# Ledger of designs, part 22: VHH binders against tRNA(Met) cytidine acetyltransferase TmcA (tmcA)

Target 1, 213 residues: tRNA(Met) cytidine acetyltransferase TmcA (tmcA), of Nitrosococcus halophilus (d5c1k8r405to617)
Amino acid sequence: VAVERLDRDALVRDEATLSELFGLLVLAHYQTRPYDLRHLLDGPNLSVYVMRYRGHVVATALLAAEGGFVEETARGIWEGRTRPHGHLLPESLAAHLGLAQAPRLHCARIMRIAVHPAVQGQGLGTHLVDTIIRETGGEGLDYLGSSFGATVELLRFWERLDFLPVRLSVKRGATSGAHSAIVLHPLSSSGQALVKRARERFLVHLPHQLADP
Key: E = the ipSAE of ESMFold2; O = the ipSAE of OpenDDE; V2 = 0.75 times the mean of E and O plus 0.25 times the DockQ between their complexes.

## First folded at step 12 (VHH; framework vhh_7mjh_2)

Design n2 (at its last look DockQ between E and O 0.41; V2 from the best seeds 0.00; counts 0 for: pae E 10.5 > 2)
Fold by OpenDDE, look of step 12:
Structure n2 (fold): chain B 213 residues (1-213), chain A 123 residues (1-123)
Amino acid sequence: as target 1 above (213 residues)
Amino acid sequence: EVQLVESGGGLVQPGGSLRLSCAASGFTFSSYDMSWVRQAPGKGLEWIGRIDSGGDTSYNPSLKSLVTISRDNSKNTLYLQMNSLRAEDTATYYCARDLTYESGYDFGLFDYWGQGTTVTVSS
């Protein structure tokens, strides 16, 4: 029942765990092959948290480390000259909310939370995120975030965890029909300042966004 | 309250066909993508396929020839047609509400699951 952060190197060699993670993450519905998950997990920027029941993974959260760019690169991102792969939050904050210093802060994006259907509704997802908030804060990150197709239920989930919406796409997803949302949770004083500014800018622009067809 | 309730499972002989249903309630079914997932005894979860809100489908390549996913939005129901069933298709089958992440890393999110319906393929 305890949350465990998996060792990446060990995980790559653990076929059983990888298989369970793949099942939970359901990467294949995006027309991705199983080896792609393995390859992604090999990347230094990913962290995997799991909860086990009777030796099997019943919940997981996947995090991507983002941000932490030097001033020059951050400026390039803000200006649109630099597009570092796998840094969705910094890019979005810089590009859509005009937060030029966002790319300099260190963050983690919760890419995926999955809970086994047999144990759903028991707060495991919440427990995972709470643990992640505590641990990543202790590691010196500035903020956490997530980007997802927005539903009322999912927004409420993140709101209960004190994540603040800072972006909502005007256009609905072509396939999902949902608006894309970004939520942030501050961890440091710098993160607090960033999230505050992001929220302010979001609220200023939101009426305009809602007025768009 | 969001609810997903699978039905249609049971015992079937090898080579047989089966159609599973998933009744959705508590949300605007037509606005959401839906997926089928299964878990065989002693094995992990396996994604079967997905149907988006527009009706477009995608399948696990290993199962594509054997399964068809459809939906009836007027009935708030998701379907899984399975043909030429084999012993290895024995599993509990789940429907799940499928959410898309903005991320380019090809990760989605299932925020709700059904309780599952069991399919046993045996002679």
Scores: ipSAE 0.019, ipTM 0.297, lowest interface PAE 6.5, mean pLDDT 84
Fold by ESMFold2, look of step 12:
Structure n2 (fold): chain B 213 residues (1-213), chain A 123 residues (1-123)
Amino acid sequence: as target 1 above (213 residues)
Amino acid sequence: EVQLVESGGGLVQPGGSLRLSCAASGFTFSSYDMSWVRQAPGKGLEWIGRIDSGGDTSYNPSLKSLVTISRDNSKNTLYLQMNSLRAEDTATYYCARDLTYESGYDFGLFDYWGQGTTVTVSS
């Protein structure tokens, strides 16, 4: 099965591919985020990767380009004065981990990933992410990341792909003490330095994050 | 090991009703959210609905009037009731263990799926 990055202009005219994409994406996220997926895909910073088998989409990932802010905006994010909509990774690293220069780096967030049930367990999700790592590294991005509701299974999935946890948080007032996690994968020398500092900060703060309901 | 086994599929006349079952084993069923998903021949996946561990349900708005999801935690069984079936409801129906949590919405993965049961609406 081959991985391809879709041409978004061609995609809007490809009803069959859109239908299969919407099926996978609605399955993965519909019950937790009731919004118009077509409007999400119209966002100017989105990339769509798919895996096809015999002409059918069997896996997909959505990436959001984030970061790349100028110094004054990056400082505002770090100080909590500015909340740039749709820039989850820069905001979390700067505002919550104190990494003031993180918003200046360029990254992509893997915001959605889905694999058809008939082909799960065959490494397709790993192959998809490995391709994304190669492609985004070749494009000069500094790091990749993802944010998700933490489970042992999801943490193991990202760990096998060499994505490193840099944050765990608990929603205040959650009845189960549910956690969210952020994982990062460096792509450039600047990205490696950022991830190293994020890991250092994470390990210092980890006992408080786990103890705080 | 975790096992999910759907049953109750088959041939149904248009306008008919059908109840699908999903027998769960190998895990604490009452602690997990569960979903029903279907795939028509040659089409993509379509989410039908979810029932959380506490019994609260959410449905695909396009199917809300046609389906009802329930669970019996004492029997480790998930159910899908379908009414007023139409030819377009012909599909393979899967139950899945749902790991979606309220604290993170950027990644959704169902970790275990059944083999599916086929419903055909014709004649």
Scores: ipSAE 0.000, ipTM 0.202, lowest interface PAE 10.5, mean pLDDT 77
ESMFold2 (binder alone), look of step 12: mean pLDDT 83; pTM 0.825

Design n3 (from f7 with D108E; at its last look DockQ between E and O 0.57; V2 from the best seeds 0.00; counts 0 for: pae O 6.3 > 2)
Fold by ESMFold2, look of step 12:
Structure n3 (fold): chain B 213 residues (1-213), chain A 120 residues (1-120)
Amino acid sequence: as target 1 above (213 residues)
Amino acid sequence: EVQLVESGGGLVQPGGSLRLSCAASGFTFSSYDMSWVRQAPGKGLEWIGRIYSGGDTSYNPSLKSLVTISRDNSKNTLYLQMNSLRAEDTATYYCARDLSYEDFGLFEYWGQGTTVTVSS
């Protein structure tokens, strides 16, 4: 079983891999039409990792590259004057946690993880993320993160991977009535400093984030 | 520890109906959203629909008129009712625990699948 990061340009011509990948990545959010597949692939900041077994895609993860802004743009984000599309983690850390330098750092947000039912129960989702941690650390990213609807199982999943919660928020009137969460995993010295700072702010804000309206 | 077991598959005539069941164990079923997904031979996975922990449903628009998802939390069981079946509905049908939220998703726990064959 090997994990690989897919070459987007070659992938456009590989219908079999695209079909298997599309099925895994869009199970609950996107339509199954070809337009939705092209939209998924047109994001130049997106990376796809897959595991193959016997020629078939059996697990996948979708990542979005975020951050890396110059100082002036990072300040605009922190001050709420600039809202760059597709940069959820830098924007949240800067605008909501007050971490003005966060948008200058480079990160990847892990968005989708899916394991084919024929090979479930073998820790392949965890193996994918472990590989992503290794590869992105070698590529000079400062941190990884994810943003999700918090459940006990999801928090434990990320905890096993040494991702640390840095934000927990409540959306009033949501059908679930549940919290959303942001977790981070540092990769560089600058990432470690950022995650440490984010944790400090999280602990200060935690009572307010959980308070009744 | 988490287990999902589908049943009710088999051979059915075109135009017929079939109800699939998914028995859940090893987790608090009533607290989780659940999905049905199918895979036809030689094709990728196709999402059928979701039932939220609160009982609301959301369907793949291309299948909405043909399927109904329900759950019985007292029996830890998820159901898929399919009507007016055609040969194109021949597939392996899976139930899955659905941890999707906005642009995040994690699909790691599935049933073993039950095969539905529609032929005359």
Scores: ipSAE 0.073, ipTM 0.524, lowest interface PAE 6.2, mean pLDDT 79
Fold by OpenDDE, look of step 12:
Structure n3 (fold): chain B 213 residues (1-213), chain A 120 residues (1-120)
Amino acid sequence: as target 1 above (213 residues)
Amino acid sequence: EVQLVESGGGLVQPGGSLRLSCAASGFTFSSYDMSWVRQAPGKGLEWIGRIYSGGDTSYNPSLKSLVTISRDNSKNTLYLQMNSLRAEDTATYYCARDLSYEDFGLFEYWGQGTTVTVSS
């Protein structure tokens, strides 16, 4: 099964594919309304990847391009004066881990990933992410990341893909009751340096975070 | 190994009722939120509802069928009671173990599904 990056303009005109895509996303992200998903897909910085079987979407991932700020804006983010909408990873790395240069690097955040239940357990999610790693690396991004409610299963999933946890929220999610986690995968030399520093700083603070009730 | 096995599907008349079961194994059932989802022929996947580990429930407001989700932790079993079934409720029904997520949503474990056909 091949991974395909969809043209967003073509997708908007393809009702059948769009319907299947929304179906998967609504299922996987059950707290999100279809209308909210449509707005999400309308974002200018989004990429959509799909896997098809016999012409039907059986897996999908949504990516948001983040970062790439100029020095002054990056400084503002680090200082907490600037909070650009839709740049979760740069903001978190700069503000919470104190990585001042993080916002200057280019990254992508895997916002959504969903696999059809009929093909579950066959490694499609892994294959999808592996393909994304190769493609985004080839595009010159510095690192890849994701944010999710921390469970053993999800942590293992990302671990298998060589993503490293660099943040765990102190407060539990209001809906899930889980701590939010951020994982990163380096793509460039700059990204490698960033992820290394992020990991080091995370590990220094982790004992304190885990000690909190 | 985590396993989910649905049962109870079959042919029912319109207006009828049906109770589906999902037998869970390979994990601490009582500690996880569980969901039911379905897929009608030629249609996309649809989330039906969830029962939390604490016993509270949440349902898809768009569904016209009367549904009730329950669980018996002593039997590691999830249930879906459906009443007043209609032809449009014809679908394959799946149980899934819920995962906590924010920007990443993937149900890692699904059952094989059980088919419900509503027809006169």
Scores: ipSAE 0.022, ipTM 0.295, lowest interface PAE 6.3, mean pLDDT 84
ESMFold2 (binder alone), look of step 12: mean pLDDT 82; pTM 0.817

Design n4 (from f7 with L106W; at its last look DockQ between E and O 0.57; V2 from the best seeds 0.00; counts 0 for: pae O 9.1 > 2, grease 25.6 > 24.2)
Fold by ESMFold2, look of step 12:
Structure n4 (fold): chain B 213 residues (1-213), chain A 120 residues (1-120)
Amino acid sequence: as target 1 above (213 residues)
Amino acid sequence: EVQLVESGGGLVQPGGSLRLSCAASGFTFSSYDMSWVRQAPGKGLEWIGRIYSGGDTSYNPSLKSLVTISRDNSKNTLYLQMNSLRAEDTATYYCARDLSYEDFGWFDYWGQGTTVTVSS
């Protein structure tokens, strides 16, 4: 059950792996056609990690590289003058939490996690993310994060992996009381400083956020 | 402990109809979105559709005219109605708890599945 990062160029020629990835990655809401998956994977900032068992893909995670902006662009994001496409974590931290230096840092957002039902309940999702933490820590990233609909299960999952909540928001289109969350996991000294500051802002504002309907 | 148990599978003739059930326990069913997913023999998983906690549905465009998902929160039960069945609908059918939101996607619990065979 080894975890590996897939080579995107080789992947487009591997129909067996693409077929298994297609099934796993479109579980939530995505298009079911192979062309749509190939379109998603052609994005230069995306990484796919897989876990194989007996030659089959049984778990996968999709990551998006974000951040790494020069000072001028980071300032624009913080001031609300620019909204870079595909940079959810830097934008949220800068524009919503006032952390002006967040867009300068490099991060990866974990977007999708899928485990095949035949092997569920064995901690494979946790193993997959643990490996991602270890491998990305050696790749010059400052932090990892995720943005998700806040359920007890997901909050516990991320907590077990030492991801810390830094923001709650009202879910788009949700009834009152429904929230989304952002969690972060630091990888570098700069990432640790960012997460510490994000936690300070979060804890000051948390009573007000919970009181809003 | 979360449990999802599918039932209602079996052998059905082409052109027939079948209604699958998914009994949920161990969580507040009415607060969660749910999905149906199938896997034909030798094929990958294929998402069928989702029903939100509020009752709205979203379907795989390839299957939209063939299936209807519903839920009964008072019975903690999710349903899949399938009509005009063909051999290509032969598969194991799973229900899953759907924690997806925007571009985040994860089904965190699955039933063991129920097998539907469409054959003359």
Scores: ipSAE 0.486, ipTM 0.769, lowest interface PAE 2.2, mean pLDDT 83
Fold by OpenDDE, look of step 12:
Structure n4 (fold): chain B 213 residues (1-213), chain A 120 residues (1-120)
Amino acid sequence: as target 1 above (213 residues)
Amino acid sequence: EVQLVESGGGLVQPGGSLRLSCAASGFTFSSYDMSWVRQAPGKGLEWIGRIYSGGDTSYNPSLKSLVTISRDNSKNTLYLQMNSLRAEDTATYYCARDLSYEDFGWFDYWGQGTTVTVSS
């Protein structure tokens, strides 16, 4: 099963694929209301990856391009004056981990990932993310990341893919009740440096996070 | 080994009611959120609803059928009560262990599914 990056414009005109995509995404990310999901797909800088089996979408991942801000904006983000909508990773890295230059780097956040129940447990999710790592690296991104409710299973999933935890929220999610986690995967030399610093700072601050109710 | 086994599916007349069960094993059932999902023939997956470990529920607002999700932690069982069933409710119904979060959802285990056919 091959991974395919979809053209967004073509996807909008492909009702069949769109329907299948929405089905999977709504299923996997049911906490997102349908209209919210639609807005996500309508947003700029979105990449859609799919895996097809016999012509049908059986797995998908949505990526949001983030970061790439100019110095002044990056500084604003770091200082807390600027909160660009949809740039979760740069904001978190700058504001929570104090990485002032993080917003200047280009990254992608894996916002959504879904695998059809009929093909669960076959490593499609892993294959999907591996492909994304390769392709986004080739595109010149600095790092990848994801934000999710922390579970042992999900942490292991990302760990197997060499993503490193750099944040764990103390406050539980409003819906799931889970703690939120952020994981990063470096793609460039700058990304390597960033992720390294992020990890170091995370480990330093972790005791404080755990102690903070 | 984590296992989810749905049961209770079958043929039902329009307007009828049906109660599905999902027997869970291999994990601490009471500690996990659980969801019901379905897939109608030729259609995509559809989320039905979720019951949190705490017992609260959330449902797909787009569903016209009356559904109620409940759980009995002492029996490691998840339930889906469906009332006023219609032909469009014909589908394979799955229970899934729910690891979803607001910005990243995941179902790590699924049952084999139980088929519900609504027909006169």
Scores: ipSAE 0.011, ipTM 0.264, lowest interface PAE 9.1, mean pLDDT 84
ESMFold2 (binder alone), look of step 12: mean pLDDT 86; pTM 0.860

Design n5 (from f1 with L106M; at its last look DockQ between E and O 0.03; V2 from the best seeds 0.00; counts 0 for: pae O 11.9 > 2, grease 25.8 > 24.2, placed apart)
Fold by OpenDDE, look of step 12:
Structure n5 (fold): chain B 213 residues (1-213), chain A 120 residues (1-120)
Amino acid sequence: as target 1 above (213 residues)
Amino acid sequence: EVQLVESGGGLVQPGGSLRLSCAASGFTFSSYDMSWVRQAPGKGLEWIGRIYSGGDTSYNPSLKSLVTISRDNSKNTLYLQMNSLRAEDTATYYCARDLTYGDFGMFDYWGQGTTVTVSS
């Protein structure tokens, strides 16, 4: 099964593919609403990857391009004077880990990964991400990342793909002990430096984060 | 063009109350989740709460007792009612259009913010 990067504009006009895509995403992510997906797809800098079997989408990943700010804007983000629109990773790295230069780097955030239940457990998700790593690296991105509700299974999934946790947040509320995580994968030398610094700062702050109720 | 404009900020005494407004335009307001976030001087962003398109609300547990979020879709306006304000509540308050991913919020549009200063 080959990985295909879809043209977003063409996708918008392909109702059949959209329907399958939405179905997979809603099924895989219980917090994903169809309406939100449409808005996400309408947003700029979105990439959609799919795997097809017999003409049908059986796996998909959605990526948002983030970062790439000029120095002044990056500084503004770090100082809190500038709020990025739809740039979760740069904002988080700058705001939570204090990485002032993070917003200058180009990255992509894997927003969603979904694999059809009928073909789960066969490594399609891994293959999908591996392909994304290769392609985005070739495009000159500095790092990849993802944010998600942390489970052992998901953490292991990302770990196997050499993504490193750099943030762990305790979900405060009625739910027991759930954590949200941000993981990063370096793609360039600058990305490597950033991820290293992020990891170091993460480890320093981790005890405090874990102590939060 | 999507626009969010906060208002209602100002100086308030400790123990006082304040209601902030956020006027939305350029999109179908009633179809979107909306959030309030704030940033105190020298601190990072703090999520206050969210109101879903359906009207349900979710709050930061640390602030839940002090804040109420509501919306008037007929006016394309988001509200933040704050009570029993403390010095620690001094911050710039932002409304944001909310696209939640898991436990992380992705706010694709922000207002310019309105500043609240709590001081005696």
Scores: ipSAE 0.000, ipTM 0.240, lowest interface PAE 11.9, mean pLDDT 85
Fold by ESMFold2, look of step 12:
Structure n5 (fold): chain B 213 residues (1-213), chain A 120 residues (1-120)
Amino acid sequence: as target 1 above (213 residues)
Amino acid sequence: EVQLVESGGGLVQPGGSLRLSCAASGFTFSSYDMSWVRQAPGKGLEWIGRIYSGGDTSYNPSLKSLVTISRDNSKNTLYLQMNSLRAEDTATYYCARDLTYGDFGMFDYWGQGTTVTVSS
């Protein structure tokens, strides 16, 4: 199987790929309608990676470019004066972990990973993310991250990929003891410094977060 | 190990009804959200809907009035009720364990699927 980053302009002309891509991506989003997804894919900050097998899209990942704010905006986010729409990782790191410089760094958030059932259980999700790490490491990004509902399976998935937890919070609508998580993977020296600081802040807060109802 | 096994597929006439089942094992079924997904011949996957661990449901807007998802946690079983079936509902139907939360989405385990054919 081959992994590729899709050319959005060529994708508009490829109805079969578009249909398979929408099917996989919509599976993972309860608020997305087909028309909304078409407009989302035209967004300037989105990247799509796909795996193909015999001409069919069998796995995909959706990434959002985040961060890269100028100093004044980064300070506003840290101080809680600005809520940048669509920049979950910079906002969480600055406003919630107190890392005031995080919004200055460039990152990508892995939002969706989907693998077709016919090829499940073959490590394709891991392979897809490994490729993304390699590609984005050559593109000048500082770190990758994701935010998700914490399960043992997802934590192990990200751990195998050397993504480190930096935040746990109470999962929306969950029973007692359920959490969501943010994980990061550094790409640059600035990213390494950021992740190190995020881990330090996380470990200070961790005992109290686990005691919450 | 996690297993999901769909059943209840088969041949049905247009206008008929069918209930699909998904038997779950190898995990605490009542703690996980679940989804139904279908794939018609020659088409991409189409998400049908989700049932949360708490019992609430969310549906593909295009299918909302045509299907009902339910679960029986005492039997570790997920259900899909389909009514007024048409030829376009011919597809392989999958159940999946749904790890969607916020903007993140992933289905980590799928059944092998059960085939529904709607024809005269």
Scores: ipSAE 0.431, ipTM 0.744, lowest interface PAE 2.6, mean pLDDT 82
ESMFold2 (binder alone), look of step 12: mean pLDDT 87; pTM 0.875

Design n6 (from n5 with S58Y; at its last look DockQ between E and O 0.01; V2 from the best seeds 0.00; counts 0 for: pae O 13.1 > 2, grease 26.3 > 24.2, placed apart)
Fold by ESMFold2, look of step 12:
Structure n6 (fold): chain B 213 residues (1-213), chain A 120 residues (1-120)
Amino acid sequence: as target 1 above (213 residues)
Amino acid sequence: EVQLVESGGGLVQPGGSLRLSCAASGFTFSSYDMSWVRQAPGKGLEWIGRIYSGGDTYYNPSLKSLVTISRDNSKNTLYLQMNSLRAEDTATYYCARDLTYGDFGMFDYWGQGTTVTVSS
């Protein structure tokens, strides 16, 4: 089973792949609709990785490129003066964890992972992310990360892939409460330093964060 | 072990109605959002809708008038009511545990599916 990063220009001519991809991403309340997918083809900050089996797309991951800000913008984010659209990981690390240099680093946020139900339970999601780690490390990114509604199962999934928790919090809603988590995986020496600092702050403050209402 | 088991599929006449069930076990059903998804033969997956842990629903706009999703947390069961069925509704229907939050999306557990055939 081979993992590939989809060529943006080739997708415009491959209706079958687009249909299978859109179906796997099945997140309609995120407005994953034909126009949103067309914006993906025109917007270079999104990347799509697919896994094919017998000519069919059986797994996919959607990534957003984030970070890479110049020093003055990074300082603004850290100080809370600037809130750049679409840069969740740099903003969270700088504004919430106080890591002022995080917005200068280049990262990708893994936004979606989908495996077709007919092939579930065969480790394809793990294989897909393992390949992404290897390829993005060769492409000059400093780290990978994800931000998600925490469950024990998701935290274990990321742990097996050596994504390290750097934030865990409790959220409340009118219907029910939810937990939120951020995990990171370093790719470069600068990324290793960032993740190490993020982990140190996470472990020092963890008892306080869990004690808050 | 998390299990999702769909049932209620089968042969149904055009214009008919059908109610599918999804029995959940191995997790706290009432704490999770759930989705229904279908796949017609030779086609891609089509999301039908989501029901949140609190009972609110959100549907694929193209199917909203034809389907109703509900849940009974006391029975750990998810339901899909389908009306005015046509041949194009022939598909395998799956329930899935829906981990969508913010920009992150993943269905981590799926049932094996139940087949609905709309014909004769």
Scores: ipSAE 0.382, ipTM 0.710, lowest interface PAE 2.9, mean pLDDT 82
Fold by OpenDDE, look of step 12:
Structure n6 (fold): chain B 213 residues (1-213), chain A 120 residues (1-120)
Amino acid sequence: as target 1 above (213 residues)
Amino acid sequence: EVQLVESGGGLVQPGGSLRLSCAASGFTFSSYDMSWVRQAPGKGLEWIGRIYSGGDTYYNPSLKSLVTISRDNSKNTLYLQMNSLRAEDTATYYCARDLTYGDFGMFDYWGQGTTVTVSS
């Protein structure tokens, strides 16, 4: 099963594929609401990857391009004066981990990843992410990341793909009851430096976070 | 209006060197990250490297040709120095402004490209 990156504009006009994507995402643990995908596609920075079996989508990943801000904007983000919509990773890294230059780097956030239940456990998710790592690296991204409700299974999934946890929220999600986690995967030398610093700061702050009620 | 204009392409023999230029206008060049991208005939886009507004550079590790990206902010110009060129380096080369807020893809503006042909 091959990984395919879909043309965003073409996808918007492909109701059949959109329907399959939506169905797949709804089955996933992300609590995707009706037409969320369509709304997400309205954003200018979305990429969609799919795997097809017999012409039907059996796996998908949604990516949002984030970061890449000019220095002044990055400084504003770090200072808390600027809060760009749809840039979760840069904002979190700058605001919560104090990484002032994080917003300057280019990244993609894996917003959603879903594999059809009938083909789960066969490594499709892993293959999908591996392909994304390769392709996004080739596009000049500095790092990849994801934000999700932390479960042992998900943490292990990302760990196997060499994504490193750099944040764990103290408060549990209202719906899932899970702590939110952020994991990062470096793609460039700058990304490596960023992830390293993020990890260091995460480890320093983690005891304090765990001590908070 | 943002404009990027590449130049310096042409025919070069294998093992040769070439320096491409990209003239930028319509924006504060010194404030933006810039990249070089190329597209070989019949192939997809390939990212070559980036130079940050701060001057730091990063290059695609998969490239076998020696490349150096530099910039002259006083001239609003981006450069790509390529050495030890091979036939595989035959492509149209584009300069691109790196992603800003609200843009699709990894780059928001591209030049028209300059073609490099490596042939004996």
Scores: ipSAE 0.000, ipTM 0.236, lowest interface PAE 13.1, mean pLDDT 85
ESMFold2 (binder alone), look of step 12: mean pLDDT 86; pTM 0.868

